# Ledger of designs, part 97: VH-VL binders against q9umr5

Target 1, 268 residues: q9umr5
Amino acid sequence: SYKPVIVVHGLFDSSYSFRHLLEYINETHPGTVVTVLDLFDGRESLRPLWEQVQGFREAVVPIMAKAPQGVHLICYSQGGLVCRALLSVMDDHNVDSFISLSSPQMGQYGDTDYLKWLFPTSMRSNLYRICYSPWGQEFSICNYWHDPHHDDLYLNASSFLALINGERDHPNATVWRKNFLRVGHLVLIGGPDDGVITPWQSSFFGFYDANETVLEMEEQLVYLRDSFGLKTLLARGAIVRCPMAGISHTAWHSNRTLYETCIEPWLS

## First folded at step 22 (VH-VL)

Design pq5
Fold by OpenDDE, fold request of step 23:
Order: C-alpha cells, then sequence, then structure tokens
Structure pq5 (fold): chain C 268 residues (1-268), chain A 122 residues (1-122), chain B 112 residues (1-112)
C-alpha cells in the first residue's frame, strides 16, 4: 500500500484548492489516504507561523502514529515553511518525502501583482518597517519576509525564518537540524513563471544578495554553514530540485504535467 | 497632524453586539497598525487587539475568546471594533490608537482616539 | 501572558518634589533585536492616554525633560524630577515584546 499523504495549504488557501491534486493522487496511486489539513484556512493563514506549526503538529502526530512506514508531505507555498519548521521541531517524525511546492523557503521579498493587490498602498521596500517589529511578527507574512537591504533587521527580528534557517543562534539549532535531517527526501518545486514567490529561486533556497542578485542554494550561508542540514542533505542525495516553467503560483497543485513530473515519483 | 475620531457612546443590552468606529485623518492609513484598548470605569488599560490594514488581518487578545472582531476599511480610513455577546463587564471606554514609524522602526500609540463609552446594562 | 506589576498604585506627591514609579515584568522584555519594548503612558483625568516614553528611555516629543525612563530586563522606572500640577493622573507601563501586549495596573499620581 501507498504511504499516507498529508497536504498543507498556503496563504489564503483552503482544501478546495487541492481537489485536482487529490484526483491525480487517487488516479495514479489508488488507495492512498490523503489528508488535506483544514487548519488556518483563508484569513487565518495570517496567524503567526509558530502558532500554525503547533496546530499542524497536533494534526499530523496522530496520522504519523498510524503510519509506521512513514508519510509524505505536500506543502504548498507558505505551507512549505510550516512543514519545514514542523520537521525541525519534531524529533520523532517519520516523513519520507517532503515535497515543497512553490514555497518561499528562503523567504519572500517582492510585491508582485498578487502582493500589490493585497498591499496597494505599500512597497516592498517599506514593509521591513512593520515586519521587523513585535507587531509585525505576529503575522505569517512577516515571519518569512526577507529584506536583503535590511539583513541585520531580518536576522535580529525575524522570529521564524531566521530561526528555522539557523541564521540566528538559538538553543535549539542543533536539535532542529538533527530533526530536519530525518527527512528521506526534500523535493523542491518551483519555477520562473510563478509570479508570486519572489525571487522564484527562493523555492530552491536561492535568494537575493544585497544588490538583489540572485544567488543559488550552494552560495547561501545557510548551506555553507549547513545550519539546518541543506549541505548534508545534498551530499547524501536527498535533495531533488524540480523546476518547471509555464506554471503560475495558483496552478502548482492543479497542473497534471507538474504532478506527473515532480510530485508523483515521490509518492511511492 | 493625524487625528483619530471615534463613534459616539453606546448603550447595549447583555447578549447584544456593539461596533465602534475609528476614523483616521491627516495621514496615510493602510501602513499603520490600529490598536484597540479598553478601560473599565476606575480600572486600568486592557489591550484588545490590533489590525494592520495592509494585511487585512488583526491580532486578538485570546482573553476575549473570539468575541472581538477588528476590521478596517482602507477606502474610508476607518477601523472598526466589534464586540459580541456583551456582558456587564464589557462596560468601558474603548480607545483606538495608531502608531508611527521613525528611524528606529515602528512605535505604537502615538495617536489616540477620544474614546467611546460602551455601557452594557439590563 | 506577561504580567506587568506597578508600584506604588497610589502616589501622593508634594508639588515640586520628585516622583518615581516602578514597573516590573514577569519575564524579560528584551526582544530578539536587542530592543526592550517598554512604554510609559500618562492619562490625565477625563482624557485619553498619552505616550510619554518608548523603548524604556526615549522621551516623546513635547514631553517635558522632567520625565525620564530607565531600566532593563524586567525592572523599569519612570521618574519625574519635579512634579507639577499638570502631572496629576494615572501612569501605565506597557510591554510590547510578547503578545498579548499587556499594561501595568496603573499608578495614580495625586498632589498632597
Amino acid sequence: as target 1 above (268 residues)
Amino acid sequence: QVQLVQSGAEVKKPGSSVKVSCKASGGTFSDYPISWVRQAPGQGLEYLGYIIPIFGAARYNEKFKGRVTITADKSTSTAYMELSSLRSEDTAVYYCARGSYDSTGYEPFDYWGQGTMVTVSS
Amino acid sequence: DVVMTQSPLSLPVTLGQPASISCRSSQSLVYSDGNTYLYWFQQRPGQSPRRLIYKVSNRDSGVPDRFSGSGSGTDFTLKISRVEAEDVGVYYCMQGTKWPFTFGQGTKLEIK
């Protein structure tokens, strides 16, 4: 039998968004128990990510307990960060494949058309003012806002991304790294036509330097220092990168070709 | 300068709801969190929650167990605080307040509304 | 929740004399960025609160020099070097480091 699949949604998302994914999984892997977690849907997805991590943890623990052979995680957009944090804090998780589906794994710094719709009166260059404050850090968006022009503020004020990345020293860094390294495979999915994740390479742990030049994963300090295990995972062949062009952000979970190419191979 | 003008006093029955408005003028609206604080007669200040209009989301003090709803209308530069299932203990002056940004970052409570008295009685 | 404890709760003061209000937090108010988000507010009778001090010791514009804030970690103090009649009111400390943000009980300053 196939291992259970747990799906974690993204910002302003709901289980309804994954109806096609469920269909694809059912068709290609009949009998798979797929659970789309209906937590922090819609506007509630703006709650602090650590709060979300706790909620999702409570939901996945029973599922994992009933699946001694392991489970697969499909985590979309913001959900990818939630899942990474989840795997970092859980010392007993049994995740075989962690599929990060167009997630801003290295953070977000952009006000694309999607974000401009949400923030019509603000520019990305100013969001650091509220995000890197106690008031801002109570919202998920700020928890992974990564302003390359204010790296010091990011490192010191980010209460989520900087911590799970091990970019800021904290007492749990070693343990979180150990826990995260329990994952069988890290499948990173994203693409240049996403239109939301900025830069799109963030889905592959690439990100801007101070000049907004995109650097690859292997050039990032978190990789070079192996702060949360990326270098180790890569070395043991546990990282899979699956870039795909021609897919918009809201289509990653609904595109059949993407599913067959990047998701399905890791559900066995 | 920035001014916050709140709606008028309310008298409500237990179990009903009240919605207080806070209109901001004299500056931009969306970029600044709006905080709501209340003060029962002769008592101290209590933080209810705050909204960041650009996010369209609010943070609530869980003490109120979901009875508080804070919203914002960017088109009218108005924030709202709705309190449901009113109790006598909810009798208080409700304040809205706005923060500011300076060279050090975000600082809350630079501007205050005049307060709205909400009386809950049978 | 972080508990903010002020002392004294009642502060009768003679005009021209100094006043001191203590605020203690149940846990450190130092945020990850190294800042301490401790605030002092003044509320005169019949008025809305007014921020006096932000981040422990920074005085807001328009606040007289006779007001000063100090402290670190969990212990904070608001001092008034020379109390004036207009200083009558209730003073509150507030922490903005950990949600939910919380106020002290308030200290009522009165003239003897």
Scores: ipSAE 0.939, ipTM 0.973, lowest interface PAE 0.5, mean pLDDT 95
Fold by OpenDDE, fold request of step 23:
Structure pq5 (fold): chain C 268 residues (1-268), chain A 122 residues (1-122), chain B 112 residues (1-112)
Amino acid sequence: as target 1 above (268 residues)
Amino acid sequence: QVQLVQSGAEVKKPGSSVKVSCKASGGTFSDYPISWVRQAPGQGLEYLGYIIPIFGAARYNEKFKGRVTITADKSTSTAYMELSSLRSEDTAVYYCARGSYDSTGYEPFDYWGQGTMVTVSS
Amino acid sequence: DVVMTQSPLSLPVTLGQPASISCRSSQSLVYSDGNTYLYWFQQRPGQSPRRLIYKVSNRDSGVPDRFSGSGSGTDFTLKISRVEAEDVGVYYCMQGTKWPFTFGQGTKLEIK
């Protein structure tokens, strides 16, 4: 039988968004138990990411317990960060494939059309003021806001991304790295036509430098220092990068070609 | 200068809801969190929650068990605090407040509303 | 939740004399960025609260230099070098480091 699949949704999302994905999985992998977690849906997805991690952990633990052979995670958009953190804090997870579906794994620094409805009166360059404060860090968006022009503030005030990245020293860094390295495969999915994840390379742990030049994963300090295990995972062939053009952010979970190319191979 | 003007006093029955408004003027609205604090007669200050208008989202003190709803209307630069399932213990002056930004970041409670007295009585 | 404990709760002071209010937090108020988000507020009778001090020791504009804040970690102090009649009111400390943000009980300053 196929390993169970757990799906974690993204910002302002719900389980309903994954109806096509479920269909694809059922069609190609009949009998697969797929659980789309309906936690922190809609506006509730703006709650602090650590709170979300705890909630999702409570939901995932019993599923994992019933699947000693392992499970697969499909985590979309913001959900990808939640899942990465989840795998970092769980010393006993049994995740075979962690599929990061168009997630801002290295953070977000953009005010695309998708985000403009959220803060139309704010510029990307000014969000650091509120985001890197205790008040801002109580919202998920700020938890992975990564301003390349205010790296010091990011490193010191980011209460989520900087920590799970191991970019700031903390007492759990070694343990979290160990836990995360329990994953069988890290499947990174994203693409240039996403329109939301900014830069889109963030889905592959690429990100802006101080000049807003996008550097790839291998150029990132988190990789070079192997702060949370990326270098180790890559070395053992556990990282899969699946870029795909022509897919908008809201279509990653409903595109058949994307599913067959980037998701399906890792559900067996 | 930034000013916060709140709605008038309210008298409510137990079990009902009250919605207090806080209109901001003299500056930008969306960029600044609006905090809500209450003070029962002769008692101290209690933080209810705050909203960041640009996010359209609020953070709530769980002590209120979901009875508080904070919203903001950017078009009118007005924040709202709604408290449901009112009880006598909710009798208090409710304050809205706005912060400011300095070179070190966000600082709360730089400006205060005049307060809104909410009386809950049977 | 972080508990903020003020002392004393009542503070009678003679005009012209100094006053000191203590605020203790149940845990460190040092945030990840190294800042300590401890605030002091003044509430005069019949008025809205007013922020006096932000981040432990920074005095707001318009606040007399008679007021000063100090402390670190879990222990903080608000001092008034020379109490004036206009200083009568209740003073609150507040922490903004960990949600939910919490206030002290308040210290009522009165003139003897």
Scores: ipSAE 0.938, ipTM 0.973, lowest interface PAE 0.5, mean pLDDT 95
Fold by OpenDDE, look of step 22:
Structure pq5 (fold): chain C 268 residues (1-268), chain A 122 residues (1-122), chain B 112 residues (1-112)
Amino acid sequence: as target 1 above (268 residues)
Amino acid sequence: QVQLVQSGAEVKKPGSSVKVSCKASGGTFSDYPISWVRQAPGQGLEYLGYIIPIFGAARYNEKFKGRVTITADKSTSTAYMELSSLRSEDTAVYYCARGSYDSTGYEPFDYWGQGTMVTVSS
Amino acid sequence: DVVMTQSPLSLPVTLGQPASISCRSSQSLVYSDGNTYLYWFQQRPGQSPRRLIYKVSNRDSGVPDRFSGSGSGTDFTLKISRVEAEDVGVYYCMQGTKWPFTFGQGTKLEIK
């Protein structure tokens, strides 16, 4: 039998978005128990990410307990960050494949059509002012806002991303790293035509430097310092990078070719 | 230069709802959190919640158990606070407030509305 | 929730004399960025509150230098060097470090 699959949705999303994915899994892996977690849907996805992590943890624990052979996680967009944090705080998770589906794993600093209604150009450049404050950090968007021009503020004020990345020292860094390294495979999916994740390389732990030049995962301090286990995972062949062009952000979970190429191989 | 003008006094029955408005003028609106604070007669200040208009989302004091709804209309630079299932203990002056940004970041409560008296009585 | 405790709750003062208000928090108000988001407000009779001090010791524009804030961690103080008639009102401390943000009970300053 196939291992259960747990699906975590993204920002302003719901379980309904994954109807095609469910169909694909059912067709290719019949009998798979797929659970799309219906938590923090819609506007509730703007709640603090740590709150979401706790909620999702409560939901996945029973599922994991019933699946001693392990489970697979498919986590979309913002959900990918939630899942990474989840795996960091859980010392007893049994996740085989963690599939990060177009997630801003290294943060967001973008001005895209999808976010323009939220972040006009002039606002994007100034979002650090509110996001790196106690008031801003009560919203998920700010929890992974990564302003490359205000790295000091990010490192000191980010209450989520900087912590799960191990970029800021904290008492749980070692334990979180240990927990995260329990994952069998980390499957990173994203692409240049996403249109939302900015830069799109964030889905592969790439990100802007101070000049907004995109650096690769291997050039990031979190990798070089192995702050949460990326270097270790890569060394043992546990990281899979699956870039794909021609897919918009809202289509990652509904594209058959993407599923067959990047998702299906890791559901066995 | 920034002004917050609130709607007028309200008299409500228990179990009903009240919606107070707060119109901001003299500056930009979307990138400034609007906070709501209330004060019962002869009592202290209580933080209800706040909204960041650009996010279209609010943070609520869980003490109110979902009775408070804070919204914002960017087109009119107006924030709203709605309190449902009104009780006598909800009788209070309700204030909206806005902060400002300086070189070090966001600072709240630079500007206050004049307050809106809400009386809940049978 | 972070509990803010002010003392005294009633503060009768003679004109021209100094006044001191204490505010204690149930936990440290130091945020991850190293700042302490402790605020002091003044509310004169019949008026909206007014911010006097932000981040423990920064005085707002237009606030007389008679007012000063100090403290760290969990212990904070607002001082008025020479109380004037216009200082009559209720003073509140507030923490903005941890949600939900909370106020002290208030200290009522009156002239003897």
Scores: ipSAE 0.932, ipTM 0.969, lowest interface PAE 0.5, mean pLDDT 95

Design qp1
Fold by ESMFold2, fold request of step 23:
Structure qp1 (fold): chain C 268 residues (1-268), chain A 123 residues (1-123), chain B 112 residues (1-112)
Amino acid sequence: as target 1 above (268 residues)
Amino acid sequence: QVQLVQSGAEVKKPGSSVKVSCKASGYTFSTYYISWVRQAPGQGLEYLGIIIPEYSTANYNEKFKGRVTITADKSTSTAYMELSSLRSEDTAVYYCARGSRWFDSTPYYMDVWGQGTMVTVSS
Amino acid sequence: DVVMTQSPLSLPVTLGQPASISCRSSQSLVRYTGNTYLYWFQQRPGQSPRRLIYQVSNRDSGVPDRFSGSGSGTDFTLKISRVEAEDVGVYYCMQGTKWPPTFGQGTKLEIK
């Protein structure tokens, strides 16, 4: 039988958005138990990411307990950061495949419609003034905002991303790394036509340097220091990259070719 | 000396399939995009689809729905385009073209083109 | 799909005179990162397309400096300052900003 699949949605999203993904799983893996978590829907997706992590943790514990052979995670956009935090904070997770579906894993530095809606007088160049404040950190978007031109403010003010990346000292860093490394496979999905994740290579743990040149995962300090286990996972052969051109941000979970190529093989 | 060399001309019956090859040389084949474009006689250019050979991640222009399949063989540095359920309107020269590296943001760069493969669909 | 409209479609030019080809898109071609993926290709009779200009205004290596590209947003231009006999062929603009890439109809340049 197939391992259960848990789906975690992104910003301004809901469980309905994944109806096509559910259809694809049912067609290719009949009998798979798929749970699309309907927590923090719509505007509630702006709540602090640690609050979301706690709520999703409570929802996944009974599912994992009923599946001792393991589960799979499919985590979309902002949801991929929630899932990575889950893998770090759960001593007892049994996740085989963590499928990161166009998630800003190294952060976001882009002027999106969502940012303009939330902070209409701001641009990416000045949003650090809002996001790197106690008030700004009450919004999920600011929890993974990563301004490459204000790295000192990011490292000091980030309540979420800098911690799960191991970029700032904290007492749980060793335990979180150990927990994250228990995952079977990390499947990274994204592409250049995404239109939202900025840079889109954040979905592959790439990110801007101070000149806005995109550096690969293997060039990042968090990789080189192996601060949360990326270098170890890559050396183990546990990181799967599945980039695809021609897919916009809202289409990753509703494209059959993407599903069959990048998702389906990892839903054993 | 980056080069893309395509297979020879084909004459096909309606309803059959054609598979055009595109052999790459002079660069690291697996990490660069390959696009496919066609041109009907006396007509303009039409985009078919794209692949990253290293990951076999292909995507297609919706106009061709389930009729086009793009694949790659890393061991021979060769990309393939297969078009099924051929119609007379599919008579065209088919080109492969190289894009950027997959990690760069310019998949449709198309800086190097193959010589083209004429496919004629006639009864 | 983004519609790319070229004008003129037929361009007879006297040898040594300038030529200008217009390309208009149905949507802005400026990506959210500020980049504009507008390309120009030349196809000489019986040959494969050859890229001339990438990202609006950047000339490829080996392309004569009499070719220049300009424009922004939705309106783009390819100019040939002094047409030579070797410039005969069809010129296409293409956008790579929005999936799928789309081409203009082509402009056939001929020496009159």
Scores: ipSAE 0.856, ipTM 0.922, lowest interface PAE 0.7, mean pLDDT 93
Fold by OpenDDE, fold request of step 23:
Structure qp1 (fold): chain C 268 residues (1-268), chain A 123 residues (1-123), chain B 112 residues (1-112)
Amino acid sequence: as target 1 above (268 residues)
Amino acid sequence: QVQLVQSGAEVKKPGSSVKVSCKASGYTFSTYYISWVRQAPGQGLEYLGIIIPEYSTANYNEKFKGRVTITADKSTSTAYMELSSLRSEDTAVYYCARGSRWFDSTPYYMDVWGQGTMVTVSS
Amino acid sequence: DVVMTQSPLSLPVTLGQPASISCRSSQSLVRYTGNTYLYWFQQRPGQSPRRLIYQVSNRDSGVPDRFSGSGSGTDFTLKISRVEAEDVGVYYCMQGTKWPPTFGQGTKLEIK
């Protein structure tokens, strides 16, 4: 039998958003138990990511317990960060494939419709004033806001991304790295036509330097320092990159070509 | 010098399939996009699809989904475009074109083109 | 799909005179990152398309400085300051901002 699939949604999503994905999985892997976690839907997805991590943890633990052979995670957009954190804090997870579906794994720095909604009067260049405040950090988007021009603020104020990245020292860094490294495969999916993830290369742990030049994963300090195990994963062939052009952000989970190419191979 | 060299002209019957090749040279084939574009006689240009050879990730114009398959062989630096269920309307010159590196934001860069492959579909 | 509309479709020009081709998109070609992916291609008779301009106004290497691209948003222009005999062919604008890439109808430049 196929391993269970757990789906974690992104911002303002609901289980309905993944109806196509469920259909694809059912068609190609009949009998697969797919659970789209109906937690922190809609505006609740703006809650602090650590809170979300805790909630999702409570939901996945029973599922994992019933699947001793392992499970697959499909984590979309913001959900990808939630899942990465989840795998970092769980010392007993049994995730075979962690599929990061167009997630800002290295953070977000850009104007998006989601950003405009939350911060209608804020410019990208000024959001650091809000996001790197205690008040700002109460919003999920700010938890992975990564302003390349205010690195010190990011490192000191980011209560989520900087921690799971191991960019800021904390007592759990070693353990979280160990836990995350339990993953069988990290499947990174994203593309240049996303329209939301900024830069889109963030889905592949690429990100801006101080000059807003996008650097590759291998050029990132978190990789070079292997602060959360990214270098180790790559070295053992556990990182899979699946970039695809022509996919908009809201279509990553509902595109058949994308599914067959980037998702399906990892659901065995 | 960056070059894309395509396979020769094809004559096909309706309902059959055609597979056009595009051999790349002069650059790191695997890391750059390859797009396919066609041009019916006397007509404009129409986009078919794209692939990243390194990852074999292809995407297609919806108009051709189900009939077009784009693949790549990194070992030979060759991209392929296969079009099935051919119709007379598929008669065209088919071009491959190089995009940017996959990690760049210009997949449809198309700075270098193949010489084109004429595909004629006739009864 | 984004519709690219070129004008004129036929462009007879006297040698040495300037030429101008307009390209209009049905929606803004500015990406969320602020970049605009508008390209101009030249296709001489019996040849493959050749890119002349990328990202609105950048000339490819080997392209004479007689060619220039300009525009923003939805309106773009290719200009030839002094048309030469070798400029005969069909010119296409293309947008690469939205999937799928789409081309204009083409503008056939001929010498009067």
Scores: ipSAE 0.950, ipTM 0.968, lowest interface PAE 0.4, mean pLDDT 96
Fold by OpenDDE, fold request of step 23:
Structure qp1 (fold): chain C 268 residues (1-268), chain A 123 residues (1-123), chain B 112 residues (1-112)
Amino acid sequence: as target 1 above (268 residues)
Amino acid sequence: QVQLVQSGAEVKKPGSSVKVSCKASGYTFSTYYISWVRQAPGQGLEYLGIIIPEYSTANYNEKFKGRVTITADKSTSTAYMELSSLRSEDTAVYYCARGSRWFDSTPYYMDVWGQGTMVTVSS
Amino acid sequence: DVVMTQSPLSLPVTLGQPASISCRSSQSLVRYTGNTYLYWFQQRPGQSPRRLIYQVSNRDSGVPDRFSGSGSGTDFTLKISRVEAEDVGVYYCMQGTKWPPTFGQGTKLEIK
């Protein structure tokens, strides 16, 4: 019997967006119980990420309880951050594979269509003025906005990303690291043709320095300090990178080649 | 010196398969993209697909409807392109070309090309 | 797929005279990051393609300065300030902004 699969959607997604993924899983792993969590859909996905984490936690706990052998998580886009936080706060999760599907794991800093829609009067270079305010942090997008030119402001005002990264000291940092390290495998999926995640390397914990040069995961302070367990996971062979060219942001969950190459191997 | 050396010319019958090799040297093979492009006689260039050898992650032009398989062997620094269900219109020179490092944003950089492999499909 | 349209398809040129090749894309080649991935390739008779220009206007090492690339959005141009005998061949533009990469039809440069 295959382990259950739990799917967490991204910004403004619905269960319908994952219809192809469901088909692929059913075809290649018959009998797999797949649950696409129908929470915080549409505009509700703009709610604070910690609120979302709590809601998704309530939904996954019963599923995990019924699956003592473990479960797999497939978390898409913003959902990847929700899942990482979820695994950080849960001291009893039983996740075998955490599949991060084109998620801005190291944050977002770019001028994308959805950004323009939400902040039509703000340039990407000025969004820090909004996002790093108390009311700005009430929006999910601001919870993982990572302005490389305002690092001090980010570290002090980010109420989500800076915390789950362990970039700002907090009383739960050690426990969250311990909890996250319970994961069997961290599968990082993304690519240069995404068109939304900025930089796309964020899906692999790469990110801008102060000169907007993209550095690799191994060059990041969170890795060097092992603040939430990346260095430890890599050392024990628990991190899997699966980059692929030619995949747009909205196709990561529907592309058959991507599924067979990067997702399917981790569903057994 | 960065170099891509491809396998020799092939003559195939319709319905058969062909596998072309591309051996890389002069750089870290596993971390750079390899693309495949073909050119029918007297015609232009057509993109087939791409691979990152380190992760064996390949993607394909949908026009070939699953007939193309791209693989790589890191131990020999060799990329492969296999085309099945061959047709006369598949007669072309097939090229491999190097892209950028996978972590860069230029997968289709194509700064170095192989010498090409002529594949002839005839009954 | 993005359609790349070159003009002219045939380019007879007198030695020492300038040449210009146009390349138009069916959609903008500017990425969300602001970068434009337009390339120019030269293919001499009996040889494999050789990249001349990357990202619109950057010359590869070893490419003579008589070659230059320009343009933005959907309109791009390759110029040769003074054509030499060794410049005979087919020139292709290619976009790498959208999947899959696509090439122009090619422009055949010949000496009159």
Scores: ipSAE 0.950, ipTM 0.968, lowest interface PAE 0.4, mean pLDDT 96

